# Designs tried in a protein design chat: VH-VL binders against q9h9l3. Part 181

Target 1, 176 residues: q9h9l3
Amino acid sequence: PRKMVAIDCEMVGTGPKGHVSSLARCSIVNYNGDVLYDEYILPPCHIVDYRTRWSGIRKQHMVNATPFKIARGQILKILTGKIVVGHAIHNDFKALQYFHPKSLTRDTSHIPPLNRKADCPENATMSLKHLTKKLLNRDIQVGKSGHSSVEDAQATMELYKLVEVEWEEHLARNPP

## First folded at step 10 (VH-VL)

Design K12 (framework fv_amlenetug)
Fold by ESMFold2-Fast, scan of step 10:
Structure K12 (fold): chain C 176 residues (1-176), chain A 120 residues (1-120), chain B 108 residues (1-108)
Amino acid sequence: as target 1 above (176 residues)
Amino acid sequence: EVQLLESGGGLVQTGGSLRLSCAASGFTFSNYAMTWVRQAPGKGLEWVSAISYDSDYTDYADSVKGRFTISRDNSQNTLYLQMNSLRAEDTAVYYCAKARKAVAGPFDYWGQGTLVTVSS
Amino acid sequence: EIVLTQSPGTLSLSPGERATLSCRASQSVSDRYLAWYQQKPGQAPRLLIYGASTRATGIPDRFSGSGSGTDFTLTISRLEPEDFAVYYCQQYYSSPETFGQGTKVEIK
């Protein structure tokens, strides 16, 4: 396999009424699902809403969290020049304030063959939870304690591997 | 059990070249950054060079830039340091060390070191 | 580059006493990017503390780290005979990674 990683980020609410999404955790796994990076990240602004139901982040996680600027530098060293896999990955890149080339980006929420394998409409945006259950027979994002970004990144890589050969051939013929 | 074993040290003349190797076992070598740290006889620790888990990023101390090259072979679990244009001030025990992360320290495991002596 | 200055250069103490070692950085290294190492004669360094205050695997609880920003402390609550060694602080906040010059803890 080529240099490929999968990423999943968790965001908390900052700014007026907690409406701004700020990076608060990032997990990156390699092709085999081994964790290369997993840190809680301290936003530069006051956290208004931990969004714990979705993010899994609590006030205690911020006590020893990595400052945003440092975390961003470490994360970008892992992502730059690699094929990066994610689910609705534009949200992760936005939280990182980072632009990754489209030619090296793989978004499992927008891969038609993956939806086809899951018996879903090819042009629909399916959740990571649904695709993982349907194609890998695995339950992720269970309960009310929030998501595990490690679990989500691992599931995302495994989902991509199901269509990797077919999709890479498609992209070679139809460059983005 | 994590093990790092350095080799390739020895006596070399000023202006000469030497290649150090570090054989790693007991962990997934390809997932961690690796570093070389040296220690001159009776002196403190000096960081020399680091390489990321996938070789995309390398870094060097100013004292060795342009003369030393760090590299790794993830298929063989081996770290290397190619040392060219050696100077008397490069005389030191060279330690191979594993970073706790894919791109940065701190260094959680160290080898026993290999002595490099540069003389005229 | 960030310069780390350790003090004192030498601590002469007896077994059972408390050792307090200081490391001062020329620039802030935050609260997470400072490590402490122990080195005994003829041996490689051993990681004691990382993230300023987290003990590495297998390190006895008599070792503790504290501090943030530019001022950091390593404390050994009750010196054992095997604790007489040289101690180095290290920052991994920014490249190049740098070490302090070391503090020697010796038997009085």
Scores: ipSAE 0.344, ipTM 0.775, lowest interface PAE 4.0, mean pLDDT 90

Design K13 (framework fv_amlenetug)
Fold by ESMFold2-Fast, scan of step 10:
Structure K13 (fold): chain C 176 residues (1-176), chain A 120 residues (1-120), chain B 108 residues (1-108)
Amino acid sequence: as target 1 above (176 residues)
Amino acid sequence: EVQLLESGGGLVQTGGSLRLSCAASGFTFSNYAMTWVRQAPGKGLEWVSAISYDSDYTDYADSVKGRFTISRDNSQNTLYLQMNSLRAEDTAVYYCAKARIAVAGPFDYWGQGTLVTVSS
Amino acid sequence: EIVLTQSPGTLSLSPGERATLSCRASQSVSDRYLAWYQQKPGQAPRLLIYGASTRATGIPDRFSGSGSGTDFTLTISRLEPEDFAVYYCQQYYSSPETFGQGTKVEIK
């Protein structure tokens, strides 16, 4: 479809012991994998744990980061009314404090045909890294320096495209 | 090379209509928000209207609401401004400009402008 | 709508001097959603600074932006002949996007 985007967010730890996940970067790509949005985002609360090994976020990225309220407004303008693809996307929506309709949401961690193509149990929750390696023969999230949300969003869109025709057909017959 | 070329400006009578076009090249037009900014002779810049990359969001200055319509054709890489019920105070050079992102933002590339003169 | 007020209206300086231009917002744009543009007679505006302090591609390092909240400054550390122009600030924090009225930097 014309109006389909993929999203991936990075979160840092805020609140007691850094246990709260707060949005700190968001990347959105279009159907072809072109970047529509990629900004570091400053949480409204003090960052306790950058979670750098996974998030790739360091203190330097926060210096000119977009404050959460403004970033959220920009992101929601891109997501609203679109088919939004993500991996374990509930976590991204939670970090955005945003509700996206289930009928317009595509979660590559919960698409049985995608797992089947990867020779994985249909109902298992597989990591983005595993599915991307198995189906696209590409290594993402390499090393100990954190993930690239642009890379993850692009991989997520490509994975969805492998099952798009089959899955959209399934959803038309079995509406959520 | 990014290029924006405006056309359609000219002399029009009060109450008339005019359509401006902006032909874009050198970037993926469909990925960026676009805007029209005008400048009356000897005056400052006034933002007129903006449209998101996919046409889902449009905004207008209060002075043109209900009279001007912004639109885009992503297949032709062209931005439009339909101007109706023109007034003398709409006389200005109209610039087409590209936003840095898919929605509203600062404008990193501008066309050379097209002059619209409204006479009674 | 957020009103941007620039000062001074006209700044008369000689080449080699430092120029300091002010932009004040009627409401906070604390997220640094402020840009600066340069315009020469008969030409389209050119983006200099966005995000209050980030220099746009190709802009010389003598141009710098600073500030947050409601008070913003554009500094030209050492004026070159080509820098004599009109400068506009712009907020893109809240719709409608608005420009300041401009500061003219002219030769003394």
Scores: ipSAE 0.419, ipTM 0.778, lowest interface PAE 3.2, mean pLDDT 90

Design K14 (framework fv_amlenetug)
Fold by ESMFold2-Fast, scan of step 10:
Structure K14 (fold): chain C 176 residues (1-176), chain A 120 residues (1-120), chain B 108 residues (1-108)
Amino acid sequence: as target 1 above (176 residues)
Amino acid sequence: EVQLLESGGGLVQTGGSLRLSCAASGFTFSNYAMTWVRQAPGKGLEWVSAISYDSDYTDYADSVKGRFTISRDNSQNTLYLQMNSLRAEDTAVYYCAKARHAVAGPFDYWGQGTLVTVSS
Amino acid sequence: EIVLTQSPGTLSLSPGERATLSCRASQSVSDRYLAWYQQKPGQAPRLLIYGASTRATGIPDRFSGSGSGTDFTLTISRLEPEDFAVYYCQQYYSSPETFGQGTKVEIK
């Protein structure tokens, strides 16, 4: 099949009261979970809220971070033409200011068979942490130092692999 | 230990063809972009060609576009450069180098190079 | 194509002296998409600095890089005998990747 990667991004708060989410880190892993990309990314606008508790990002990470426009170019070269797996992935694409074709997008927060496997309502939006604990028996996003986007991307790929065969068959019969 | 070993260099006539190989070890070859950089005798470095980790992207210097083809075999951890329609100006030591990540440089590890001499 | 121009072409200094090498790009390489390499005769190049100012693994702290946009500098604060070599800058901001013509740091 087509090449497949998983992505997870961390965002910081910019704009009024830090309510705008701007890309500040991106991790991409291949099918086997190996890291293809992992960079801190400098937003083009002033950071007002690092959201460190969730993002894991601090001022020191921004000192030598890759400027947004350059990081975006590198990331898009990896994503273009591939099946891209993510969790609530629309947030990552929005932060990247990027449109990825729906036919090549796999969102583990919106795959009914995955929820069914986890004994959750099929159309509910479950957190990555919850699905990973139930289906992979692993704890991610632990502690107060913020999330690891590498760990999250790896977990997301492994979750998708649990339903890959049945979900790809479903998509072939019911194109998005 | 990361190692890159070039081979296939030699003497070739103008208009001829040659294929260079680069055997990689000590890292997960399939996760990194690879490049060829050449250096003419007594001259500086000239980037020749690059290929992404998955072969989806290839790029070439204008001086070699249409004549050279970069390729890779991830199952054998080997990078190739097929050189056609060789010119005297292609005479150089050809280095194989590893990019720091999947699609771009800079180049953190280099082989020792292989000499290509193009004569009439 | 972004052209990188290095200056001076040759820098003649003694051990213990400070070396300052310049690299100018024909157009912006964004903030910091510039690397520096060292090459000794008969050897392959060695990555010294990437991202304009980040030292590569194993590179001594006497090597430092600075600059942004179009003007970049490599500084060797106190030359050691092993530092006499040719130095190249390289941009990886825009395809094709390009190298400067090199600056030779030679012993006086």
Scores: ipSAE 0.274, ipTM 0.736, lowest interface PAE 4.3, mean pLDDT 89

Design K15 (framework fv_amlenetug)
Fold by ESMFold2-Fast, scan of step 10:
Structure K15 (fold): chain C 176 residues (1-176), chain A 120 residues (1-120), chain B 108 residues (1-108)
Amino acid sequence: as target 1 above (176 residues)
Amino acid sequence: EVQLLESGGGLVQTGGSLRLSCAASGFTFSNYAMTWVRQAPGKGLEWVSAISYDSDYTDYADSVKGRFTISRDNSQNTLYLQMNSLRAEDTAVYYCAKARLVTAGPFDYWGQGTLVTVSS
Amino acid sequence: EIVLTQSPGTLSLSPGERATLSCRASQSVSDRYLAWYQQKPGQAPRLLIYGASTRATGIPDRFSGSGSGTDFTLTISRLEPEDFAVYYCQQYYSSPETFGQGTKVEIK
C-alpha cells in the first residue's frame, strides 16, 4: 500500500460576518503519529472571527504565520500521492482549495465499521472527540482555549488503524 | 548526535558520471527532507537538489535538471545523488544537508562535503 | 528565482566591534523563511539563524537576526576571534532555494 498520513486543519472566520472558513493552522502526522508539518497560516483575507474557543488561534499566532499560498504548496507536497486520513476531511480540503483523489482519501467520520466498534449507529456522523474517548479511552479537545490540530491528527490516525485492515479490504472490493 | 557522512567524490572527465552517497545517523531519517548543496572552489553556496521525506517530491536547480537524480533509501538511512553528463562547472564540494522541515530548509545539519572535480 | 544580494562583500573589523551584515531579496519573502549561515575555511556551513530572527540550537546570543519583506540584517554584537568567517543568507520561501553571494568578515 501507499504511504499514509493524517491531517487536521484549524479555520478562522473571514468574509462577511466571518462566515467564510479560512485555513489558519495545519498539522500532518505520519503513520506512527510523528509530526511532519505544523504551521500557523495567514489567510489572504482579513480575519473577522478567530473562533478561538474551537481553533485555538489568536492574533499573536498570525504575526509570523506562513502566507496561505506558501503553506498550501508545502502541504500539497506532503499529501500528493499518499493515502490521506482525516475526520470530516472535506472541510480541510475545501480550506486548502485542493482536490485529493477519493481512492486515496479516508474519512474517519464516514467509516461504518469504526462507528460499529464505538456502539454508534453506522451511518451517523460522530465527532472525533466522541470516537477517541469511546475507542481509545483518551480525552482530546479539552477545555475552552481551542483544539490542538496535532492532537486531533494523531487521534485520527490511531482511530483509522483500528479498522485499517477491514476497511482497506472493503475498498479493494468496492473501489470509491 | 546528528551525523551526515558523504562519499563517492573524485576526479572525472567531462561527460562522465559519479554517484554520491550520504550516510545519516542520530535522527529519524525518514521524517525529514534531504538536500544537496554544492560550493565551487572559492565561490558561494548553490542549492542543487532536494527530496521529500518519502521520495514523492524531488526538485532540482535548473543547472542540473535532466542530468542529476536525487534518491534516498530510508531503510538504510542513505541519500544519493546520481550525476550524469558532468561538465567543468559541476566542479565543487558537494554537501549533504538535513532540512528542518519535511519539504524544505533551512538546513540545520551538514556533512563534511565530498569533492567532485570534472576535468577536460 | 529569488536573488539574494549581500552587502558589504567584505567587512574588516577588530575583535569587540559590532558587525552588521545586510541581505536584500529581489522579491518579498516572509520573515519565516530567511536563514543565516556561518562558514569557516575548510568547514561545512553552520546554521546560525532561521525564520529571520530565531537562533539555532547552541548559537551564542551575540548573534541576532532581524528584518522582513526584502531587507534582512544579521548582527554580531561583539565580535569574538572565532566569528571571523564568511556569512551567507538563504531564502526557503520559494523554490528554488537560493543563497546570497556571502559577506566575508575579516580581522582588521
Scores: ipSAE 0.006, ipTM 0.521, lowest interface PAE 12.4, mean pLDDT 87

Design K16 (framework fv_amlenetug)
Fold by ESMFold2-Fast, scan of step 10:
Structure K16 (fold): chain C 176 residues (1-176), chain A 120 residues (1-120), chain B 108 residues (1-108)
Amino acid sequence: as target 1 above (176 residues)
Amino acid sequence: EVQLLESGGGLVQTGGSLRLSCAASGFTFSNYAMTWVRQAPGKGLEWVSAISYDSDYTDYADSVKGRFTISRDNSQNTLYLQMNSLRAEDTAVYYCAKARLTVAGPFDYWGQGTLVTVSS
Amino acid sequence: EIVLTQSPGTLSLSPGERATLSCRASQSVSDRYLAWYQQKPGQAPRLLIYGASTRATGIPDRFSGSGSGTDFTLTISRLEPEDFAVYYCQQYYSSPETFGQGTKVEIK
């Protein structure tokens, strides 16, 4: 395929009452699921809420974390010119403060054929956990210690590969 | 009937500029990525540049990067290639082509080409 | 950049014969990101095959594509007079998109 990567980011709460989502980890895998990037990222603002149940981020992960500005540059170098696959990927791009071309973006939370294969309503937004269990028979995001962004990125790429040929043809006829 | 019609080619001196146009009809232009491919006299095909359906993504061959700019006007169904700092090596027939996928070939429809000759 | 090498450079055959054209990529382009084009003198290229093996609309069934990874083949099962032309392979797996140098199929 045209160079394709999958991304998953973890965010922590910053700003008033922890309401701002700031990038704290990013994982990027290639088409085969090999890790290209996986770093903890230090937000420029004070972390109010680690959101550990979901993010898996703890205070100790921040000790040697890459500063946001540097991490962003590294990540964008990997993403530029590639088809980027993610689940609810607009959240990841927002946390990166980055605009990726829609023609190069694939969001597994908005692919009707994927939902159809999972016996779900085509226009519903299904969670990554649900789709992965239904279509790959694999449990991800297990337990109370937070998600693995590597695991999530790998699952996202595998889900996309199930519908890749069909979906690429659809997008050529019906651009996002 | 899908049609792509190139124009703007001609004779230009080294270091000069030229703008190519491609008028598209017979398909929903705003839905497809578009590309320019060139062919020097007696030589093979060389991909030059591509632009996504919404202009948010552009790409260029290294040989033209920094000198050529691809753009499009979806309201007029027209693709453009602005060529600056032209070199003798840029002499070629320039084809406008429609991509089958959103950002990449294959290229399923081609214009008849417009000749650009760069000389001193 | 991915380099595509076509062989042979020239193939001299008669109408009714089978033509087999090869395209080798310098690195893997998977099994679905290779296209074949036909070009006649003074004309624009015409898409024949995409996705390594899918015929484009309107292309006769005597044209077929096969291969995966780095080695691809275009086969014309029974040459018609109008099939004598130059053929190019193209990869669209990785930017920049690249074409092979071409194989000329000419009348013996």
Scores: ipSAE 0.014, ipTM 0.633, lowest interface PAE 7.9, mean pLDDT 89

Design K17 (framework fv_amlenetug)
Fold by ESMFold2-Fast, scan of step 10:
Structure K17 (fold): chain C 176 residues (1-176), chain A 120 residues (1-120), chain B 108 residues (1-108)
Amino acid sequence: as target 1 above (176 residues)
Amino acid sequence: EVQLLESGGGLVQTGGSLRLSCAASGFTFSNYAMTWVRQAPGKGLEWVSAISYDSDYTDYADSVKGRFTISRDNSQNTLYLQMNSLRAEDTAVYYCAKARLSVAGPFDYWGQGTLVTVSS
Amino acid sequence: EIVLTQSPGTLSLSPGERATLSCRASQSVSDRYLAWYQQKPGQAPRLLIYGASTRATGIPDRFSGSGSGTDFTLTISRLEPEDFAVYYCQQYYSSPETFGQGTKVEIK
């Protein structure tokens, strides 16, 4: 298919009281859901809070983690020039310290037709977990040991595919 | 099973051109980076060029940059290496290899190699 | 460019012995961007280890990799007749990807 990938990142807490979100894992899948990239990433600053309940990151994952600068270069080689799909993808781009063109960005948390298919208000921001359960009848982000960014990226791509034709036609008529 | 079959090698004069092909089967070709690695007679391995799964990223060893062009046809599961301005030092067995990753990485499967001999 | 230096150049051993091969990088390649290959005369290379310590598909457990940063080791715990070959390390941490010059493991 058209050059399209889905991304999901996990962040850990750095800085004072662990309030700064720093990239600690990134997963990228292609249109068919095959994994193109999945690496643990070492933040340049000391990790104060692993946020394991949500991130799934533990100290042992940092031992062989790719340094942020190197990981960023690898990730950008995959993303540049492609349509990038994500859920609340602004957070992922912020953690990557990267600007991706809006014309090539697809955020499944802000696609009105997707919410409509899920019987949710069109302008509401629904969680990835809720949309995936409602539209794909699949449970993701289960348990308290953290989320799988691979699972989240795969679910995000499948959700986008449900509205791809309709949404691409909308964007062609209403360029961002 | 994964198979890579190189073709196009042969004897060529210095300054000449040659195009190598690598036919791939047994895996989803469009998901992985591909590479060419060469080995001069009795010498070690030298990485030549790589291409990402979608052709958006290509890279070359300094020794071949500007003379060689890597390309791929995902619809035909085929990798290519166009070699121009060939030099005697380009004489080697050229291996096609599959990367484990979509943009780079170790090479988990290799073809049998095709010999390129460049003579004056 | 990252230069990989392998030692020894030649290792002469008997079947049943342990082989230890070294690969040193001119700069850090982290803990997981190093691979090891085996090549027999007239054959293509075969991936043995990637990520410094992960065995590739179909590789016997007598092969193991270790190390991090700039100093890496391939160990063959008990040499079999088919293990006498040339071994190459390779880094895929940064472009250009580079190979070591090789270590030949030969019968004593």
Scores: ipSAE 0.006, ipTM 0.527, lowest interface PAE 12.1, mean pLDDT 87

Design K18 (framework fv_amlenetug)
Fold by ESMFold2-Fast, scan of step 10:
Structure K18 (fold): chain C 176 residues (1-176), chain A 120 residues (1-120), chain B 108 residues (1-108)
Amino acid sequence: as target 1 above (176 residues)
Amino acid sequence: EVQLLESGGGLVQTGGSLRLSCAASGFTFSNYAMTWVRQAPGKGLEWVSAISYDSDYTDYADSVKGRFTISRDNSQNTLYLQMNSLRAEDTAVYYCAKARLGVAGPFDYWGQGTLVTVSS
Amino acid sequence: EIVLTQSPGTLSLSPGERATLSCRASQSVSDRYLAWYQQKPGQAPRLLIYGASTRATGIPDRFSGSGSGTDFTLTISRLEPEDFAVYYCQQYYSSPETFGQGTKVEIK
């Protein structure tokens, strides 16, 4: 495997009326889709809204969850110096309170060739669910019990692999 | 079936060098961090060194820093430990072990170990 | 460096009895960064428990782990003949990773 990982995070609502998004789960997979990290993470603030329909997080998952500061340290150890693939990845980095260099970041929500393969406008932001169904013939994020961040990270890596050669060539000629 | 097989141990003089190898099979070697843990005769376990799946990160116990070098060859599914400037206190069985996730343990599979004896 | 202290050093028991092994950390290792290993004479260590309380693949349910912060316990609910071994705790909360000195569970 290349020095490349894919990440997907789940957030819960904290702060007034649950309007603040706080990290509650993080999954990281390698180039082949094998899980490198998958932990529930305990936010430092009181959880007001689990957002279970989307996050899949329930109160029971917070029992033995890794405290945010410790989880952050372990996650950053995995990400630092690597090409990190994600979908709308700025949300994941924001939840981690982390800056990752743009030259090492690959956001599958903003790769024009990927949208072109899916017969979508190149400048549109398409959902991970839509791209995965169109290009991989797989349904993810099904049902009402929330998303699997492992499943999402795996799908994200596979989507990137469809355009990796042409996109890496593009980035070499047009550094971000 | 996951297997880790260490080799290269033996008798060496104080100040000498030795290279240990660990042959891995039964899992995708290139996806996991690997570690060396040693155990002196009749004593407990001591972590020695770790290497990430891509060799980008390495770490060492203070007792071996500057003397030991961990490396790996993902094309051959092999982990190495180059040991230089050996001391009597380096005498131990050296185990190769696989990290369960990322680096830093826990270590879910271990080899049978190879004995290194350093004579003064 | 985090120091792990195991107690007792030796535990003498008969098959069928309950074994309770303690591991105390010099600093908090949270509730997720402690593992337990079993080692028999002439053999490599075997992972029993990680994340303080999660059994590793293939480990019988008579083995259980508990604790958080600085105080952790490994319990073997009913000793089988094959359980007489040395047991080590390990923290992977901060580098360097450290092991306890071991508790020997021996036949009485």
Scores: ipSAE 0.000, ipTM 0.471, lowest interface PAE 17.2, mean pLDDT 86

Design K19 (framework fv_amlenetug)
Fold by ESMFold2-Fast, scan of step 10:
Structure K19 (fold): chain C 176 residues (1-176), chain A 120 residues (1-120), chain B 108 residues (1-108)
Amino acid sequence: as target 1 above (176 residues)
Amino acid sequence: EVQLLESGGGLVQTGGSLRLSCAASGFTFSNYAMTWVRQAPGKGLEWVSAISYDSDYTDYADSVKGRFTISRDNSQNTLYLQMNSLRAEDTAVYYCAKARLPVAGPFDYWGQGTLVTVSS
Amino acid sequence: EIVLTQSPGTLSLSPGERATLSCRASQSVSDRYLAWYQQKPGQAPRLLIYGASTRATGIPDRFSGSGSGTDFTLTISRLEPEDFAVYYCQQYYSSPETFGQGTKVEIK
């Protein structure tokens, strides 16, 4: 059996008017939800907008943050060759400037059986917050201090585990 | 309580082999990188080898590369160092240490060390 | 390989004094990838500081780390009797990981 991890990243705004999304935190958990990696990451460009309402990131977190190039190397060593679970995971991979094989990627925002269990249209893109509340009866991303990428990664892994057997069988019969 | 206990040290002749073990407890062993660091009598610390949480990545100091092999058994919470073609300069106390991260240092917990003496 | 040079080799001070220990890298090391350790005779090393300036759990606030680029400093603001030991810096920025040769802090 292949090793499986879940990832969630937080981005800050860099570039003109803060419109570029740059990686500023990454959390990775194992199959059981234990934290394997959780570091603040210093973008190579000046941070224009911390997006604190969503990211939970403040200037204080950047003081001891790991430089992007080094963090990327560490993260990729954890992800390479593994099944990686995430929610809208293309955003995380884009922030990491990384390509992960489609056959080893599991995106909980695009798993029809998961939406079906939540009484949502199978082809709709539902938020992590909504799916977690509906299926796990748990509130995440609460408060005004931003999201916890650890909490989000843990919720994502738990959501995937609800459909893992069914979805892995589907992928074996219908390779991406 | 995090504990790391090294064993397997002893006296060995030049060119010989020795296998060190490190028994870990008090933390989820399979979530962290592990390392071996040695210290020759009266000298400073020298990093020897590291292994990632899942054994996918290993690394070695140039002085031991090709002679030493690091490995781990996550089911038994045990770290190993197989030492071959031993030289007098390999004489040292060998410490087992836990990295703070799954793939890298720094090293937040250390064992008591085990002495390896290489002579001819 | 990045070589770390610590100075002085020996620092002789009295309890209550400030200790300032230097670590210089042969190449630029990110200020996030330097750690400091304390070692007492017959004991294993103890992590004091990582990420150049972050205190490890349980380490008293009299210990502080600072520095950037190639120059790093460990400061002990007011030496206690238990602080007389050997101190090592370590970089984990580039493989192989390397340690400095150590600075011995001894009683005058």
Scores: ipSAE 0.048, ipTM 0.679, lowest interface PAE 6.8, mean pLDDT 89

